VH-VL binders against Translin-1 (tsn1). Designs and how they scored, part 25

Target 1, 220 residues: Translin-1 (tsn1), of Schizosaccharomyces pombe (q9p7v3)
Amino acid sequence: MNKSIFIQLQDQIDKEHSIREKLTAEVDLLDEKLRVLQLLLANCEQNLENQEEILEALEIIKSKTRGLAELASNFPYYKYNGVWDRSIQKVVYLYLLASWTGRLDKSLRPTYSLLSLSEVGQILQVPVFPEESTFHLSIEQYLHAVLSLCSELARQSVNSVISGNYHIPFEALNTIQKVHSSFQVLSLKNDSLRRHFDGLKYDLKRSEDVVYDLRIHKLV
Below, E stands for the ipSAE of ESMFold2; O stands for the ipSAE of OpenDDE; V2 stands for 0.75 times the mean of E and O plus 0.25 times the DockQ between their complexes.

## First folded at step 15 (VH-VL; framework fv_tezepelumab)

Design q1 (from n3 with heavy chain H59K, light chain D95N; at its last look DockQ between E and O 0.62; V2 from the best seeds 0.00; counts 0 for: pae E 3.1 > 2)
Fold by ESMFold2, look of step 17:
Structure q1 (fold): chain C 220 residues (1-220), chain A 122 residues (1-122), chain B 108 residues (1-108)
Amino acid sequence: as target 1 above (220 residues)
Amino acid sequence: QMQLVESGGGVVQPGRSLRLSCAASGFTFSDYYMHWVRQAPGKGLEWVAEIWYDGSNKKYADSVKGRFTITRDNSKNTLNLQMNSLRAEDTAVYYCAREGYDFEAYYYFDYWGQGTMVTVSS
Amino acid sequence: SYVLTQPPSVSVAPGQTARITCGGNNIGEKDVHWYQQKPGQAPVLVVYYDSDRPSWIPERFSGSNSGNTATLTISRGEAGDEADYYCQVWDSSSNHVVFGGGTKLTVL
């Protein structure tokens, strides 16, 4: 009324930009630690001495994820969730990988299985399926993380043979096969998730080839 | 050796129809999402349509929705574009484009045909 | 619908670095792909997923994407780099592929 519509629109644009900048800054800090943990977990088969570093990185990532959740809860979830979506997917993925490889705690006992979305939420102390439209781990983030885990397991399967560790390829194949069969039950309507799932056939083939090679050379 | 070869272009009057074809070879056609992209003379690239690798889903740009139909025949390694109710603004080179897939990278076009020209004029 | 904005042209001296920008609302939340098109030829992918290169593309081509701007960088510009360059995203809201308007690179 006492100011032009252009001034109102510019003020709202500036406010939204400021919010995105604040969220992006927190996500950038999280991403730095995610890169560290990813490197540590890529080599964890070969290096049991890095366990303390892995546990420290997991705690820092948990703390930063909760900090982001607290900041993000001050703003409409679906307006800003694009800022953290990819990074939170990576948080979930790395916790799945840490559990699978036995690096989630001091036990050093691989589970060779998947944490559920609910279990990841419990570990991170972050909601899943919240009643309010607040910060949470989404089903889509979890499903993408499971598929990314399969790609990494196929890669580690190849590397474990090179390193002379022949048990990992069988556990990786078993996990990838279970993921493949489980996703067949899902009705994937999300276009990007469907594309990600379609790529699973390459991880499956690569993992199968490693196991076949081990059997042919009678290493198992 | 990978090839995408478009055909079916030509000169047509407004309101008429054309059917474009794209013959694929040198790769497993049924693994790939396929697209049509067009370029008006002297203008930029404009996405036209997408079809999933198994033909089960299709998407269209707003400018062609309801007039164009993308289809594929995986047994013949062909992609098709049925263009009905053609308008002057549909005049363009039409490219067949393959969507690449790489670890977590999607929706990019890693291989293109050389295009077929469609001219819509009175 | 989602819009990508590119400058119509960019000029660079031989041996210098060219930077071609692609503007979009929150484009940093999207994956950006780049194509080179020489006159009379089909487009060629030069960068995808913001910063990855096909194996046949020289390392002097690089990309970045943050905030509202993605950038294609061509170091040590050559006459052979003269072409039109297009940025492209997929927009999840519309399920549409979107191209920028293109940028003509001139190497003087």
Scores: ipSAE 0.470, ipTM 0.797, lowest interface PAE 3.1, mean pLDDT 90
Fold by OpenDDE, look of step 15:
Structure q1 (fold): chain C 220 residues (1-220), chain A 122 residues (1-122), chain B 108 residues (1-108)
Amino acid sequence: as target 1 above (220 residues)
Amino acid sequence: QMQLVESGGGVVQPGRSLRLSCAASGFTFSDYYMHWVRQAPGKGLEWVAEIWYDGSNKKYADSVKGRFTITRDNSKNTLNLQMNSLRAEDTAVYYCAREGYDFEAYYYFDYWGQGTMVTVSS
Amino acid sequence: SYVLTQPPSVSVAPGQTARITCGGNNIGEKDVHWYQQKPGQAPVLVVYYDSDRPSWIPERFSGSNSGNTATLTISRGEAGDEADYYCQVWDSSSNHVVFGGGTKLTVL
């Protein structure tokens, strides 16, 4: 025997660690850009002048996501997906938000609609389920992202009232209601996803309250 | 204004049962996941049990599974822990803890009670 | 079972920076939370979600998490910071909440 079994095991451990380090490095770079975009999209209705910056950030994130996808495709997905799951979830979330608020492109026209997983995959040019053997956007990542979107919409609905955009709360409520109804028919097995969904109830209530107040004041 | 108050602790013999209660106030109790965490004298923290906001799901540490039962009454803002077949190793301060909720953050405890002491000895 | 490893004790002089580590396999992929416990008192959340801080916790408390090590950093250490500190995660494999063994911080 050239190497003891333990030496071989250590080599495997070292290899795995090296792979995780490489992936983590890419994810860290991605996360930095995600923070930038998140800040830019925090108050979409208040600052239309930052659209160029938003588009630039979106392109950078797309590029980095694709780079990560290429790198990750060299390794078993389910062995290493823990390295990027949260970050990719955030990528999807931010693209959903950008689309919903009309910041995804130069049109500056809000859609007030939810991109599908397939559409997000198309935009990012990365595979989606069921490409299980290589890097892909997962259903779980997408569902988390949708729930995150709802929370953000609830938050922005309040801010929109302050800024005099009284139609936003209605659109937000409509989206959250639809998401809530849709999730009700899903058989969620992931505990984290269930917890996240439970939080949606609060978001729905918040949105309803905002709309109720607007109606009482005859603003809508 | 947030408050968790444990009660029901005491001294019991091995094999006996004890029921702990936690009274919650200052927040919407029914909106939060609740937990029990214990700490043996001079030792670290050990998670014991979890119950979902509506009681629809419960989880237990392996060390207490089959012996302890976590319940809640949202109408009374009360969390309970029924402890059966108590052992010496169950001796600890038992804390009621609220699971925090902050966007994507889960499984952290943002509020704790002062704890109630359970002593199992012959 | 998933295990979190903390040093049993850390000592710092007043005004210096204390660093308490929490080791775990690929802990950087988990969310780490930290608690402070003073003698005879209940634990208090000081850092959650790796680096977020409750509003009532001083800015001197910060957290980081990468690779196999999470770190709680306490800048400008004060006598009042003397306590036991616990790291905590949720392990998806076992579906259990896991605490570290705790670190006693002494300010001398």
Scores: ipSAE 0.414, ipTM 0.794, lowest interface PAE 1.8, mean pLDDT 93
ESMFold2, look of step 15: ipSAE 0.367; ipTM 0.768
ESMFold2 (binder alone), look of step 15: mean pLDDT 94; pTM 0.956
ESMFold2, look of step 16: ipSAE 0.305; ipTM 0.748
ESMFold2 (binder alone), look of step 16: mean pLDDT 94; pTM 0.958
OpenDDE, look of step 16: ipSAE 0.377; ipTM 0.782
ESMFold2 (binder alone), look of step 17: mean pLDDT 94; pTM 0.958
OpenDDE, look of step 17: ipSAE 0.380; ipTM 0.784

Design q2 (from n3 with heavy chain H59K E104W, light chain Y49D; at its last look DockQ between E and O 0.77; V2 from the best seeds 0.00; counts 0 for: pae E 8.5 > 2)
Fold by OpenDDE, look of step 15:
Structure q2 (fold): chain C 220 residues (1-220), chain A 122 residues (1-122), chain B 108 residues (1-108)
Amino acid sequence: as target 1 above (220 residues)
Amino acid sequence: QMQLVESGGGVVQPGRSLRLSCAASGFTFSDYYMHWVRQAPGKGLEWVAEIWYDGSNKKYADSVKGRFTITRDNSKNTLNLQMNSLRAEDTAVYYCAREGYDFWAYYYFDYWGQGTMVTVSS
Amino acid sequence: SYVLTQPPSVSVAPGQTARITCGGNNIGEKDVHWYQQKPGQAPVLVVYDDSDRPSWIPERFSGSNSGNTATLTISRGEAGDEADYYCQVWDSSSDHVVFGGGTKLTVL
């Protein structure tokens, strides 16, 4: 057996590893910025006080995402997408949240509305599935992001009641209900997505409970 | 206040069956995915089975597939593990574990029972 | 099957920082969770989602995950930290929950 074959295989392994390292480095930088924005958006009411910081963070994330997209476009998408899938999902989630809370361009969607995948792609200036075979925002990433948004909205609903913003729970419930109905008509093939969708049922119930409590007190 | 209590462990001969139960309290049982994890004496942790919150889906480790059945009764806050065709290698402490809920992470276990010992020996 | 590799033992002096590693192929692309198990007791979640910590776990416990190695860091080691520590992931390929072999931490 020719040892050269194994040397070639090792070279290939090393090359792939090098590519993953490069991508990971970019993703790590992105993740750092995502954490900042996540903290800024953790409370809907606080967003008004730090709007400038939010916009700056959004722009930075956009830039980093585009940089990652450019780098990733040099490689097969489905071979390396595991490196950035979760991070990109978070990017989409945070933009959905920013838009929903009215901290993003309101000309795209009104407050308490859900951005579409196409709109998110347009905002980030990155391709969306299935338009590109290279780096793109996938349907799966978007659906996960939407579900994550619903969880966050349910969480913030409780906090908003404490702060006296009684309209937010109602809007959150409305959004979660619509998302829930929409997902029911989807034929989900991915177990991870199905699992995540199951979590939505809990979030819906939580949101309903908050709204019902407000209604019995005639606050909404 | 969160509590998981396993029961049903004991000593059995190879080829026999045993049914384990886990009683849950202190949380809305029907909202959580549940798991069984076992640990052989002096060994590490081994995942055994998973059941979805409504029982709509079940997953098993290859080592127990076809022999073990995981079920749950949400009306009674009970998780069960039917173990058939038991082998010596099934000897272990069996833990009931709740899968934590986080919209960013899955398949982590935030609460565990005290475990119940199953010994399979001739 | 996916395999997680941990050192069998780690020793640390009181007050020093302990680091327990968990190796796995491209583990940085997975969510890593950590459990503490003291003799005769059930496991306790100490870190989840690479670096998140339950509210009842001290800040001395932290986690990181990158490349092929996840690390549990225990700062200011105490005698009470002596235990077995397990890393854990979910492997999408096999659809199995996978645990590391465990690391025995000794506080000298």
Scores: ipSAE 0.246, ipTM 0.744, lowest interface PAE 2.7, mean pLDDT 92
Fold by ESMFold2, look of step 15:
Structure q2 (fold): chain C 220 residues (1-220), chain A 122 residues (1-122), chain B 108 residues (1-108)
Amino acid sequence: as target 1 above (220 residues)
Amino acid sequence: QMQLVESGGGVVQPGRSLRLSCAASGFTFSDYYMHWVRQAPGKGLEWVAEIWYDGSNKKYADSVKGRFTITRDNSKNTLNLQMNSLRAEDTAVYYCAREGYDFWAYYYFDYWGQGTMVTVSS
Amino acid sequence: SYVLTQPPSVSVAPGQTARITCGGNNIGEKDVHWYQQKPGQAPVLVVYDDSDRPSWIPERFSGSNSGNTATLTISRGEAGDEADYYCQVWDSSSDHVVFGGGTKLTVL
């Protein structure tokens, strides 16, 4: 019986658990701030009164993302990246949304445009194309975030009509159409990403219907 | 009113075949990923198979792979499960389940049929 | 393959809060969904994506997921909450849907 090797294995298990707990605690703090920003951006087209709150939330999220990146860089990337993958997708998504809506201070793109993956990395000050063991924004995180942006734009398109912002539905449709066309040239081998992209047809149809309704009611 | 109605269950001997059908109504069937989930008497839920909205991809639990075939006919709003080489352990209520769509959520079943009973015994 | 572990039963007094756990290795990195099944009925979705609730499910049903444990919380438990409850994930490594073994909730 080799009881000593099981004690050594238990020490390793305990150490890995401690690392995941530490990373999870930082991700939970980031997630709290992501929820705040998501709420602020959900109706930002209706008014500009919350601009300072949006900018403050963006800066806090940037700071926490960089803090997570520094902590995570002490450990093997692909062993632990599952801890933050979902949350970093949301960071990218909210920066894309803030930029698209004109709410991101010092954005690298005009309103109604998409930031590239490298531009998001520049703004967040985190790497995009590193060696395997370093914290980075992944291509798949960015692609998921772009698809999530389209879902939100379709939703805001519907709500913007209610608030009297008839310009937003046309810009949303234009963006969703371009994303749809661009994704069709990609070789998507990840099943999760292919399933997410497959859902884009619902966003496209919803956005098209809003624009059609505006035209037949002569609101534009 | 959304409905999923399973049919085709019954009592069969081991080694025989059955074909289950699920008729969908009240929603656009061709927009949704569909699944079969089964529950042996007095036991928990066990996932059986998945088919994509357009039928282009299918997945199976290890316990049924090679014996069961999931199919769909979007023109008839039907989901099917061809069950070959049936075993006693396949005895269960078989549910037709619709996968919901939310922009961050996959693989959750937001609507279920009432199930059809399959009994495999000699 | 990936395994979800639930207690076989949980009992709660009427009006009290019930907590049903779902254990799995690094389950906090997965999206957890919860179903209620009353005797002789099909399952009903009560929580999805860890903490989201279908619009027809009352707010007293809530969920959380962190580390190795996901939890379904039912506040102000009622006799009508007596049912079996299942947690469920999709496991990317096996590409399979996995259910927990189920928990029978009793409201005494």
Scores: ipSAE 0.014, ipTM 0.634, lowest interface PAE 8.5, mean pLDDT 88
ESMFold2 (binder alone), look of step 15: mean pLDDT 94; pTM 0.957

Design q3 (from n3 with heavy chain H59R E104Y, light chain Y49D D95N; at its last look DockQ between E and O 0.03; V2 from the best seeds 0.00; counts 0 for: pae E 11.9 > 2, placed apart)
Fold by OpenDDE, look of step 15:
Structure q3 (fold): chain C 220 residues (1-220), chain A 122 residues (1-122), chain B 108 residues (1-108)
Amino acid sequence: as target 1 above (220 residues)
Amino acid sequence: QMQLVESGGGVVQPGRSLRLSCAASGFTFSDYYMHWVRQAPGKGLEWVAEIWYDGSNKRYADSVKGRFTITRDNSKNTLNLQMNSLRAEDTAVYYCAREGYDFYAYYYFDYWGQGTMVTVSS
Amino acid sequence: SYVLTQPPSVSVAPGQTARITCGGNNIGEKDVHWYQQKPGQAPVLVVYDDSDRPSWIPERFSGSNSGNTATLTISRGEAGDEADYYCQVWDSSSNHVVFGGGTKLTVL
């Protein structure tokens, strides 16, 4: 006799669970490395001696991301993307931050600008939108990452004043202002992204306050 | 320094209305999403309603949808909950809670009021 | 609706490690937050975003989240840790904040 429909359904459930477990295992490994890089980049202007560690972490994350991309390409993207979305957002965020602060390569030259989604894809050597059938960096992931960058820049701007790097708050404000203006022209459909964008207003205000304080003291 | 203070609780009969208020201080009220969470006596926590920082969006639990209305006055640092058509199952301590913000982290409540008791009984 | 499952009670001896679990379908894909509530008091955030901790919360409190289970870990349990603990997530499908049923932690 053939298996009952319920047994077949259970088999399908088990298969999906197995796939999620495999993907989760890879994402967990990636997350461990992301935490390391995040700590390294937390105060970039204060410690240039950790550049080798940063570059190593970036390469490891790139490798792990590519490995995840290869594994994920075997499965429907939109069925399983929940497993890696947040982690991939962090990947993009950290690469944006590394680039902005001049830690992406050995040049140690801050760009004070945003990498595009295409550029991030090129760096990570993973597909970007619109390759929706396989693993790719999505527009949503990129936009979340940009907003996260702005929050971090606002935070670091305060720390930079303490360390005497008075140009950083100005650059941070410029970036946040540009991001804010750019997002205003976007028709955001995702509630999570809208909520995250609302947080940007606070970051902008914080950044403005830092710059204004510096200006009244004639430091910028 | 951060403080949320609920008021307006009391004893009411089924079908009646009650308005709760929450006074916020110690932070920029207009920058934060606010929520109501309730707890029936001897029971767990139940989310009730959410309002966005500018009041542009509101969400409700299915159990209160159509009966409760969440509002806020940012000029007065006040959160409100209008409760209509009250039922016995609405009996609970009602907490106002601030939604925290930290990069990717949302929908967590970093500050809570002391709560105000609402009793619905005949 | 999305459901979070917690054990009704957990007991631990003083100085030992308490572990409180929170089960949910693919909860590892969600951000889990934890609250402590002592009798007659409002809830207090102890862990957010799976493993982050507010600055006023002791390091003894930690969180993890993977697969179908999130865990709150309280190391070196003290009498003062006796309370109800709630896990919480946001469910994108229903757009609802969801709490677990709560776990009563007893320090023997």
Scores: ipSAE 0.053, ipTM 0.691, lowest interface PAE 3.6, mean pLDDT 92
Fold by ESMFold2, look of step 15:
Structure q3 (fold): chain C 220 residues (1-220), chain A 122 residues (1-122), chain B 108 residues (1-108)
Amino acid sequence: as target 1 above (220 residues)
Amino acid sequence: QMQLVESGGGVVQPGRSLRLSCAASGFTFSDYYMHWVRQAPGKGLEWVAEIWYDGSNKRYADSVKGRFTITRDNSKNTLNLQMNSLRAEDTAVYYCAREGYDFYAYYYFDYWGQGTMVTVSS
Amino acid sequence: SYVLTQPPSVSVAPGQTARITCGGNNIGEKDVHWYQQKPGQAPVLVVYDDSDRPSWIPERFSGSNSGNTATLTISRGEAGDEADYYCQVWDSSSNHVVFGGGTKLTVL
């Protein structure tokens, strides 16, 4: 029995397990801050006083994303990217939401528009289209984040009426309509992305219903 | 044709009040952040106040905070500046300024009125 | 409070290039805007966001911003360019708009 080859295989198994544990630990710390930021942004149009907390959370998330990128770049990207894929989608999503709602800086001025994948990469200081297989923001992560933004905009559209902001429903509808039209021309080969896109119709209808209700009651 | 027309300037004694108005036309007023900027005779430009497109947020220079109030009425396309407790150093031409509406740039003033003169003297 | 420093005056020969500077601590990290003001007139925006130009402003006007200095450049200076020029930023620490002191451009 040649035990030396099995000892070598066990050493490699242990190494890969250790790498995944280190990456998972960093992702867990990032996820903790993502949950904090998501809570802050969920009601941000109702609470302008929380802006300093939002900016602080954004800086911590940027720092932790950069730290993850540095750690992950020591290892083959496609072997380990499943560890952070969902969390990075959420980072992108929350930055898109912060920009759309005017919470990305101290101006408090909503953009009512989408940051591009390139712009998100510049803000986070993370590569988008690297020549080598290193840590980067993927197109699929960005597209998922855009779809998640639409779901949240539909939800906030309803809440904005309750709080008396009647402008947000129209801007949300406009954004969701543009995303829907843009995605219809894509050839989505990724099965999870296609299923995510198929669900966009519910967000669109919810946003349309809010705007229709406002117009029928002459609130705008 | 875009127009910003200021009115309400005049000569007043220290401690008195004035209300400036700016009538806007030729653009969708409710889309734009608006500002007041002043210029003392022979001096440079000094920012005075900001108001958001929907009136929900206002900011003031330290020299006028507590004495001046910026308001807008989007149904009438008007911007206003209530100036209380006027001082000699408030003597200036007051400009109504529109902030450009852009996704990539903020806090630039792409259109200005011709100004209204406020003189505070005894 | 954030301070912008401009030279009080700049002179240029006709047909030559004028450069007007605007100094500020880390101004390269801010968006710089430039205005032209002729005597008895309201200011006119000539450059915004460091280097962008409104569609009604000729290409002779350009801007740059790096480090501690922003520069407005006016190529092929003309008598019609004689005016006061102001740089301006928004300062996120104070939430204030800040103007420079102004530079009088003379075309001799």
Scores: ipSAE 0.006, ipTM 0.510, lowest interface PAE 11.9, mean pLDDT 88
ESMFold2 (binder alone), look of step 15: mean pLDDT 94; pTM 0.953

